# VHH binders against Uncharacterized protein F14F9.5: the designs that were tried, part 24

Target 1, 296 residues: Uncharacterized protein F14F9.5, of Caenorhabditis elegans (q9guc9)
Amino acid sequence: TSYSTSNGIRLMTFNIWNSGANVENGQQKIAKHILMVNPDVVALQEVYANVTRNLTLMLGHPWVAVERNHEYPDTAILTRHVLIPNTNLSTSGAVGVKIMLRTGFMIHFWSLHLDYTSYGPYAANNKLVDKLDQIMAGENVGRGPQIYEILNLPMMKKWMEKVEDVPIFIAGDFNGPSHLDWTEQTKKIHGDWVIRWPATKELEEREFSDTFREIYPNVVSDPGITWSTVNKFNPEWNYTIPEPQDRIDFLFYKGPVVPYQILTYSGCEKPQRIPFHSKNDYPSDHFAVFADYTFI
Below, E stands for the ipSAE of ESMFold2; O stands for the ipSAE of OpenDDE; V2 stands for 0.75 times the mean of E and O plus 0.25 times the DockQ between their complexes.

## First folded at step 8 (VHH; framework vhh_podentamig1)

Design r4 (from q15 with G35S A50V A95T; at its last look DockQ between E and O 0.66; V2 from the best seeds 0.00; counts 0 for: unsure alone 60.0 < 65)
Fold by OpenDDE, look of step 8:
Structure r4 (fold): chain B 296 residues (1-296), chain A 122 residues (1-122)
Amino acid sequence: as target 1 above (296 residues)
Amino acid sequence: EVQLVESGGGLVQPGRSLTLSCAASGRTFSTYAYSWYRQAPGKQRELVAVIYGGSTLYADSVKGRFTISRDNAKNSIYLQMNSLRPEDTALYYCTAGWTIGYDEDSEEYDYWGQGTQVTVSS
């Protein structure tokens, strides 16, 4: 059964792992799990061309979609509410849109997929790495700038001016951890590093709230790991080296809403690890994340 | 820290019903997802049912027969099991956590009860 309130909203971010290409019947399974969670809005990442068309057909009315303006969309937004025409925004790593909920509430919503290159935790867990700049390489040239690109859009600034009336949500795969998770308390599992990851730090500076950390403040007992469902060991080393497991999929918000629940999701069937993942019911190498908010 | 205590298990004949209870204590009840898992002899542990807020999920093997519910006032989770079958025989666990789904790594972060034995036999 689905949960819905007259003044509530459920949001989901879902990296669909190359549009489900890595599992049997991947697109059908993507649609299945969206329906299982039954969010009001979904932020999708790794969306191939025409995939949202297929997904909306499988999901059925009233589901609609908007994509980043690119031959390879990568990011998309699905909703069973109303997309406001001519409000969609595109950046190098994100798509944003204004949505009118059927309850009458309005939201601004972003789906982002930040650059995947030079994943910081790899460097952090390398004992030969002794400089912070080596860890921050991907942040400085990719993920950091992409966050600024979103924040500096003229229309985003206008959204920010109206944030007291219309909440802004930023959801997606950041391909990097949170500065809130890499602390003195957790440094022992992070190569003895305390890292202020720029993407999430910048959003904090703009007074966006990390929904998961708000609800679960203890970084040790509730790490909220989203990477990975299946990638547990590095294939390049014949699966002998553990893959760093981190929270890299986020739901940020600013504006007149209050979260009351947030969960990671990988379905009811246990995913098999790479390379035995082809028949997994859950079609992603990321945990999905969904959260429930109340308008205030 | 969250403590979970299961109860209600026992020996029943096929076709009968049984209700399991899980009492939670130690932390706020409302934020976590609560699940029932089971492990049969010689088999892997499997997710049976999940409740999060007002939403529920079920394994295909128990759909239509099992119902998970919660009582917030009692900080308790329940599993109503109808039309029990011999294949339902297992040790049943109650869990609490921020994850819906089962992964071996999740055991580190989820809270688990000690389990209650359910045996279905003629």
Scores: ipSAE 0.810, ipTM 0.905, lowest interface PAE 0.5, mean pLDDT 94
Fold by ESMFold2, look of step 8:
Structure r4 (fold): chain B 296 residues (1-296), chain A 122 residues (1-122)
Amino acid sequence: as target 1 above (296 residues)
Amino acid sequence: EVQLVESGGGLVQPGRSLTLSCAASGRTFSTYAYSWYRQAPGKQRELVAVIYGGSTLYADSVKGRFTISRDNAKNSIYLQMNSLRPEDTALYYCTAGWTIGYDEDSEEYDYWGQGTQVTVSS
């Protein structure tokens, strides 16, 4: 009903795969799928210059954007609500902003894209790898420090102090799995490793909640895979080696909200795999993720 | 474990209407998306419609003609198919899960019915 949605919000994270460059009419398709999901706020990753301008034109009024920077943002936030002036925060891998819904509820929202190099699951699933530091190479010098950077911004610390007044959401492509997914129960599909992936572990230690895993706590029955719609066999090995499939796109929250729905999304037409992807209707190699929350 | 049983398929003339039903049994989650997919001969399986919470989503090819609905008391999902065309001829599947959109890697985590055939022919 309209009453049940008056205190609600739908958040989406969408890695847009080189700003749609890998599929025909990719930016039009990105806008189409945002409209089909009908979110209030979208965290975008892999955003090239001028792409948010094009997307907001296609989405129409009242959609607006915030980018990490105006020339090569990589991360951006789209919303049909009000961006609060002078609240933009930028880090090496993220952009944050305060948003006021037209109902008057407020949120702090981050779009995050962590470093993609030295992807840990490749090492972990290599049977010749037997040392943890080979797996953690990209976590200790890239992805982990990027989470630390967000959490230690002076204004982020102030947002955290007021989190029971204004909730904080951190959404995006972590380029690594959750420590909640790589456990004793799942190690047989993870090269027999149990890994406490630091980016997601740091957020848990700061009492952020992983929306998908809160709603679907069983990692074995509900893995929540977001990587990949099109990369099932690794192109670097001429498509002869399976590509690790993991949940690497997350919606984290802290504060006075309750999640009640989360779904992965890839549109209505089955994506064709790389290299046959150029005509895909869904323009990304990640599933998008969207979730619904009620303010309390 | 969720079991899904479709019914209501058949042979119908173009321009006519048909209602598909999907009875769900077993442990169902209120957070699941419930969907209709279809697969025509020689075509890939495609999402037709989905209902999730109070929201719905439709493929472009069926917007304005098809309506998905849910009866929580009967634990049933319906697809009202109006203004049927020959291109709607397919095997229609009811599904439940946390994914909107078909993916063969996640297929083993989703629940699928056995399908009901819809044939639109003069």
Scores: ipSAE 0.705, ipTM 0.870, lowest interface PAE 0.9, mean pLDDT 89
ESMFold2 (binder alone), look of step 8: mean pLDDT 77; pTM 0.782

Design r5 (from q15 with A33V A95V S106I; at its last look DockQ between E and O 0.67; V2 from the best seeds 0.00; counts 0 for: pae O 12.0 > 2, unsure alone 62.0 < 65)
Fold by ESMFold2, look of step 8:
Structure r5 (fold): chain B 296 residues (1-296), chain A 122 residues (1-122)
Amino acid sequence: as target 1 above (296 residues)
Amino acid sequence: EVQLVESGGGLVQPGRSLTLSCAASGRTFSTYVYGWYRQAPGKQRELVAAIYGGSTLYADSVKGRFTISRDNAKNSIYLQMNSLRPEDTALYYCVAGWTIGYDEDIEEYDYWGQGTQVTVSS
């Protein structure tokens, strides 16, 4: 049966790669893998219009959804629990909501998809720039401000004030690595850089915890790579340079929970790489990430 | 670093049962995903079963016949294989890591045992 303990919760983040458009029967496969993971709440990224409607139909009752308020939603949240009315929040790259579990526990949950332009690891790994300020300028235009946008919403400030009563989770595709992963120990696989990537650093400064790195503090033995299941050479350069492999999908939390497990997921069948991916059973170019927490 | 040692394989008649065991060494036993993969001659490795955080996952070909379990006190993982068929013949690997799935980078970081042979024939 599903993980259904009275004091537990399973959270998942899943970039669904153009809403399954790159894989045959992609939306059916997205729903299948959500059911196989059996989460309580799912953060989705790369969500097209009407896709959550199709997914909730496939998942069945009681699954419901909330989408970012935009013509192209891009982010959404699915849950088999109760969406609390009038708590939906939208930003340029995220959607948030309050959820009540069937057990009565409450959470605040965000699905985010940060800006993908000016991907810093390409510049750093390929030595296209020679100063930290140049890398940080690219990062500080999109991804950093999008985190600050979430943190400055009036309702998010209220959620933060009550975080010891109701935990806050921030889940999604950051389109950038963690400052915790680009260290002296991993420097050689990162173009000889140690970089304090600002989106994850800002969350650390607000005392959010990176669930994966909390459970697996050793970045060498447990890199946690989520990008990519199928992309090993950069398509923007006609596959002539290696694609950086990083952990860019995260589950952050703050509040009265303790994580006890986290893992990446890409199904039970070996994926074929781009361009041979169209029949893959796992329908995404990202690993999904899911984690189990106990309320305290 | 984790070392994995499988045991319990052998030759068995169709319809019979076997229990595979995997002894894990290391102090990170409770935090890894554990699983059983198998490889038949001339075929690619495939996931048989995985166990993680109170949950289990099974390949379709073994659902209802195989059961994975773990004993945290003994740092051990088990695969109970019932109603064995000739197509279950394979080298069975115990695997530990932080992922369910395949990828060259993930497979490099996951820990694999040497395997235990299961042969189902009359």
Scores: ipSAE 0.430, ipTM 0.774, lowest interface PAE 3.1, mean pLDDT 86
Fold by OpenDDE, look of step 8:
Structure r5 (fold): chain B 296 residues (1-296), chain A 122 residues (1-122)
Amino acid sequence: as target 1 above (296 residues)
Amino acid sequence: EVQLVESGGGLVQPGRSLTLSCAASGRTFSTYVYGWYRQAPGKQRELVAAIYGGSTLYADSVKGRFTISRDNAKNSIYLQMNSLRPEDTALYYCVAGWTIGYDEDIEEYDYWGQGTQVTVSS
């Protein structure tokens, strides 16, 4: 059933795992689960060329899409509302656009997929690693700079100037954890490290709110894990070493909205672990995340 | 902390209907997703239905037969089960949390009831 209110909005971030290529009928399943959640706007990651065209066909009217301006889009935005023409923005790891909701409200929306290289938690869980710089390698050259790229766009600055009237949402796969999750309370499960992950920290410094941590402030009881649905053991070690499980998919917001619900999502069918994942009904190795907001 | 108490289970014949109820304690009822899991003998727990806001999800095996609903005024969740089949025999759990899905290593819901037995047999 569809969930919509006169002054509400449901947002979703959904890494679609190489456009569903890792499961049977992957694109159909992507569309299926989007419809199951029925968000107003979806941030997609790992979007191949022409995939949004197929998805919008399967989703039907009034779904529309915008992609990052690249031969490999990677990031895209789907919506049941109106994309404002000539407002789309592209960076190395993200696409943004202005959306007019059918209720009349306006939003600025980003879908991002940050660099996946040098995943920090791997280093953090390596007992041979004793320097913070080894953990931060991917942050310093990839994920950190990509956040700054978004924030320093002239148009983004203009959006920020209008944030009291038009909320900004930043959604996506950050390929790194949150500084809010790696604390003294959780360091024992993170190789005894307390890490201020720069991508999420920078957004906090710009007064963006992490929707999940706002609603669930307890980092121990509510870890909000989004990685992974299927990747539980490291394939490089013949599945003998556990894969670090972390919250890496986020919904950030700034502006005149209040969240009242946020969920991780993997459907109603049990996903099988890699390498037995081909017939999974849920087509992603990430949990999706969706949240409900009220305009104020 | 939320406590969940299930009721309404029992023995029924195939084709009959049964309604399960779940009473949730606490003041934060509206902040959680609620659902029903079931575990049949020798099988893993599986999600049967979930409700969040006005949206509902169902396992394929129960679509068209089961309906999940909530009453915020009563802090209660319900599962209407129609056209029951022998394969629906299981211990049914009411759950509350912020996640919908499966994980072998991580409990996807924060709170679980003790369960109510549903047995479908001729």
Scores: ipSAE 0.000, ipTM 0.250, lowest interface PAE 12.0, mean pLDDT 90
ESMFold2 (binder alone), look of step 8: mean pLDDT 79; pTM 0.804

Design r6 (from q15 with G35N S106F; at its last look DockQ between E and O 0.69; V2 from the best seeds 0.00; counts 0 for: unsure alone 59.1 < 65)
Fold by OpenDDE, look of step 8:
Structure r6 (fold): chain B 296 residues (1-296), chain A 122 residues (1-122)
Amino acid sequence: as target 1 above (296 residues)
Amino acid sequence: EVQLVESGGGLVQPGRSLTLSCAASGRTFSTYAYNWYRQAPGKQRELVAAIYGGSTLYADSVKGRFTISRDNAKNSIYLQMNSLRPEDTALYYCAAGWTIGYDEDFEEYDYWGQGTQVTVSS
């Protein structure tokens, strides 16, 4: 059962791994786990065409959806509250919308899926890599610019002007770690690198808070790993090389809310590793992340 | 650092009830999810029930029979087990962490209790 307060909200980000295509009955399982967590709003990534329609049908009333304006949506937002008409925004890697909660509170909400190209941790864990630019390659051409695209939208600027009254949430798969996690304390597990990952750093500079790091300030004891539930070894090397495991799914917020809980989620059954993942009950290669906030 | 101590296990007959307790130490009781796991001889550890905030989750095998609850004032988690069956026989563990789910490579739960034995036999 889910818990909801009159002045609270539960948010979730959920990379649904190619719309559940990698497991049996994937879409049904996606819906199942959404209902188990029962968030007020869900940020979805890797959403195929017509998948939001199917999910809302499975979830039932009052669930509704908005998706990025593209033939391949990729990002979408589900909510059991009210989508404000004509407030949806689309970027190359994100969709945003204004939501009216049934309690009367308003929020601005983003679901993002940043570019996956040149995943930085691969370079960081390569002993032959000795230049920071090699690690930042994907950040400079993809993930960084996509964050700026969101932040520089005229409507986003308007949202930011009203952030004292209406909170802004940015949730999703960043396909990169947090600058808060790659520190001197953790460099031993990151190829001896301390990296200021631009996407998360930029949000910090705009005074967005990383909900997980706020609740769990110790980066060593509470790493909050979201990648991966099933991808533990690189298949290109016959599963002999370990896959870097990082926190790459985030819930950021700015405005008049206070988080009091945040957790990662992979269901009740243990996911089997790739390539034995087809029958997994949990349909994603990402841990989902959900958090509870109180309006203040 | 959080310490967890389970209690309440024992030998019971089928159909009977038992309540397990998990006492947590530390200052961060309210932030973590708390899970009950069990491990039967020769079987893998399995999630039985989880509580996070006011929300609960149950394995299909125990739905309708088990209830997980918490007392924040006592920093304690409870598992009420009704209609016990022989297949419920296991060592029951309490765990605390920031994850609901399994990951063998990352101990998703930072803290584990020593376990309490539950035996259901006629």
Scores: ipSAE 0.748, ipTM 0.887, lowest interface PAE 0.5, mean pLDDT 94
Fold by ESMFold2, look of step 8:
Structure r6 (fold): chain B 296 residues (1-296), chain A 122 residues (1-122)
Amino acid sequence: as target 1 above (296 residues)
Amino acid sequence: EVQLVESGGGLVQPGRSLTLSCAASGRTFSTYAYNWYRQAPGKQRELVAAIYGGSTLYADSVKGRFTISRDNAKNSIYLQMNSLRPEDTALYYCAAGWTIGYDEDFEEYDYWGQGTQVTVSS
């Protein structure tokens, strides 16, 4: 009965880089930057056991959390709104839940962290392979099947059937770029490849919208890079080759909402590169991403 | 293309106030963050304040002393700087785009002004 007239929501995705273990006071800094962004819901990736408990204590009431699983979470969702009981869904790389906002609007929200092995951009950009099938072999072992797993859960199918009543958001670290970003116009910075990356392509085929690319359709002028704040040259090669810089953290949506703002975020102090990162104020090797939507 | 022109810098005594202005022209978007950055001699460029939609964000070092605001009618962004200190001495830049935070490797994806100098000294 006490509904707000506000019809907006701010969503954030934040890979927290081993739960802040790579910087001094990392969990404190994670909480600080969440408060600075001031989101309604946060998708977290690289979450260790007990970290969401620590973060919700630092964020304060009414923040609550749900984790992918009790012992080895990896992904979690934080919100200052109401987690609807018995709506949690878990996959190998994601956690989903229904959330009721203080205003009475409801959403279905996913935090995902897709497989990071056999990272295709390394092979493509560094000319380690010369056939698309070699790239796709890596994608079809981890990241592709993980998107399929989410989309084909029985309850996710039910959420999709009701999407015009309750919007669905899929947020997180895809560990792979968007098919919308590796195009003919950008191939020079991608080892001369044009690749239809399957994880994001599958979401587009299910009519999810990529919020960043919807607001900023020009991939040349607005690349939207989220990897990396600190990893510019590959440490596995003793810093002798460039690290692929891509947009790999996304906010996708489907349903009755309109996005009107999306930003990458790395705080006020410039992050120092690996290996000089331990005192960084911004505690992650990913830029965070947050976006604002209006319900319709 | 967005053009940004800062003004209002100068020499000021500690404890005094100064207002910086950033006039935006050309094709601007409501989706942009509008940021004030500063760079002191021998230091890295850092974010001072940002305004984006109905929200603002401030560096810890200026919180409570500086206020960012936007006048949509004049297409201008302001930084009101109160209780100025010698450590606020820097070249101040206005920037616009989809980023909050400075990264020199990606600075070409934002629009930048040429900067305005603020010097706080007796």
Scores: ipSAE 0.838, ipTM 0.940, lowest interface PAE 0.6, mean pLDDT 89
ESMFold2 (binder alone), look of step 8: mean pLDDT 77; pTM 0.776

Design r7 (from q15 with G35L S106M; at its last look DockQ between E and O 0.85; V2 from the best seeds 0.00; counts 0 for: unsure alone 60.7 < 65)
Fold by ESMFold2, look of step 8:
Structure r7 (fold): chain B 296 residues (1-296), chain A 122 residues (1-122)
Amino acid sequence: as target 1 above (296 residues)
Amino acid sequence: EVQLVESGGGLVQPGRSLTLSCAASGRTFSTYAYLWYRQAPGKQRELVAAIYGGSTLYADSVKGRFTISRDNAKNSIYLQMNSLRPEDTALYYCAAGWTIGYDEDMEEYDYWGQGTQVTVSS
């Protein structure tokens, strides 16, 4: 393929905004944009029941899916490669699986969608908030524990023990920014806070690498915003307060791969903002993210 | 610090071809996408084509008619435009960065040329 070499892989994370329900023909448009990016593996978030069946039909052979084990999955993984049987993992906010590329390379891959409640940047950008624990409310009881849930699964521990043989990717919508983006250099656009966001910090402590920030280490010149294509002012305040814009969709990796490209994606036609979004060609309120890696 | 300068625009008849060039100068990164956008009068800016690594991406309206290419030795990006139609009339912009798709709030994080006019008319 022209997007990768025989020892390469393209990974995509795509929050599909209520399975495309917010735009006309949303599921066809989701499939269209997956095909335009032409990834090997896609992490999906906001997946409703039956949606992966519809998407794989539209994408065609050989696309297959794994959903989180729940009647309303929320997270799923799509791939044009081989799902290894009996390797599916589900948590409260994620689905994981082992995938064999047609070339024979193996990966372990997670699609995650962390809890969205008590979104820390709302508190951090509120001038009335002056205590760290007010900002961290959703992190310490939702998003942080969801990362620990993944890392403490017995099979995930086995994957980590063999990570130098089979790389592990963790992709998805964290519903929170990176500790790498909220620093002394950026505090003035973050309510004068420097925050060590625990979900991303825990992954760094386990030696996962943030692909975007590895390739683009300068947080000022290259913010990498993924929220939002259409939500620039907060609708819960009748559009009177700017919506915090952050990078909240990530591709993390550990193991024998080297990233060489990462891009945000919102299609060819500019998305119209809420409430004028229903006819958008790009069907999501998140930018998608895709990245290319070479196996070592 | 990438500087981009487009050339090759002009007036052409429907069905004819035109090649746009974008000379890139200054520091370039292998991780950048290089892109052609276009904007017709009174319309929003839209992505036409992108090249990134060994991959290309095209808007549906131009696929099969337009080809993006890169010459690393000349530090240049090209758009070969075949079978031109009146609806291809626009100001064409070369761009570079880590975004695929236009967002006016993200515009400042990318590099842009000044644009070259293409007019397709009898």
Scores: ipSAE 0.835, ipTM 0.938, lowest interface PAE 0.5, mean pLDDT 89
Fold by OpenDDE, look of step 8:
Structure r7 (fold): chain B 296 residues (1-296), chain A 122 residues (1-122)
Amino acid sequence: as target 1 above (296 residues)
Amino acid sequence: EVQLVESGGGLVQPGRSLTLSCAASGRTFSTYAYLWYRQAPGKQRELVAAIYGGSTLYADSVKGRFTISRDNAKNSIYLQMNSLRPEDTALYYCAAGWTIGYDEDMEEYDYWGQGTQVTVSS
């Protein structure tokens, strides 16, 4: 059963792994697990065309959706509350919208999927890499700029001006780790690198809070890993090299809310690793993340 | 930092009920999910039920038959199992952590009990 309070909200980010295309009955399973968690709002990534239509049909009333304005949406937002008309925003890697909760509270909500190219941890774990710029390649041309694109939208600036009254949430797959996780304490498992990952660092500079790291400050005992449920070894090397495992799915917030719980989620049945993943009940190669907040 | 000790397992006939208990001690976290997992012979460990905040979650195979509950005053988690079936036979584990769902690679980040055996047989 889902827990709902008059002044609470549950948010979820869920990379749905190419709209469930990698498992049997993927879309049905996506809907299933959304209902299992039963969030108020879901940030979706890797959303194909018409997939949100199918999902809302499977989820049933009152679920509604908004997508990034693109032939390939990639990012979408699902909610069982009310989407405010003509408030949706689109960037190269994100969709935002104003939502009115049935309790009367208002929120601004972003779903993002940052660029996946030049994944930094690969370079960091390569012993031949000795320059920071090699690790930051994807950050400089992709993920970093995409965060700035969101933050520099005129409407986002207006949202920020009203953040004391209406909280802003930024949720999604960042395709990069957090600067909070790559520290002196963890460098031994990160190729001896301490990295200030720009995407998350920029949000911190704008006074957004990382919900997971706020609730779990110990980066060693509570790493909060979201990548991956199934990708444990690199297929290009015949599964002989371990895939770096990191926290790359986040829930950020700014405004008059307080988190009191955050969890990763991969269903009740253990996902089988690639390449034996086709019958997995959990349809994603990411752990989903969901959090509970109280309005203050 | 957190110790979990399961109890209440045993041998029962199909259709009967059993209540498992998990006693938590040490430094507990209110933000953690508390979970019951089970592992049957030759099968993967699977999540049976979870309680987190005021929410509960159940595996499809136990919905309507099992109930997870918590007593904060006793620092205990319970699993009431009704209408038991032979397929419910397993070693049942109590766990606490920030992950809902079993992953072998993530096991080290959770707190686990030693398990209690439940056998359902006629």
Scores: ipSAE 0.906, ipTM 0.955, lowest interface PAE 0.4, mean pLDDT 95
ESMFold2 (binder alone), look of step 8: mean pLDDT 77; pTM 0.773

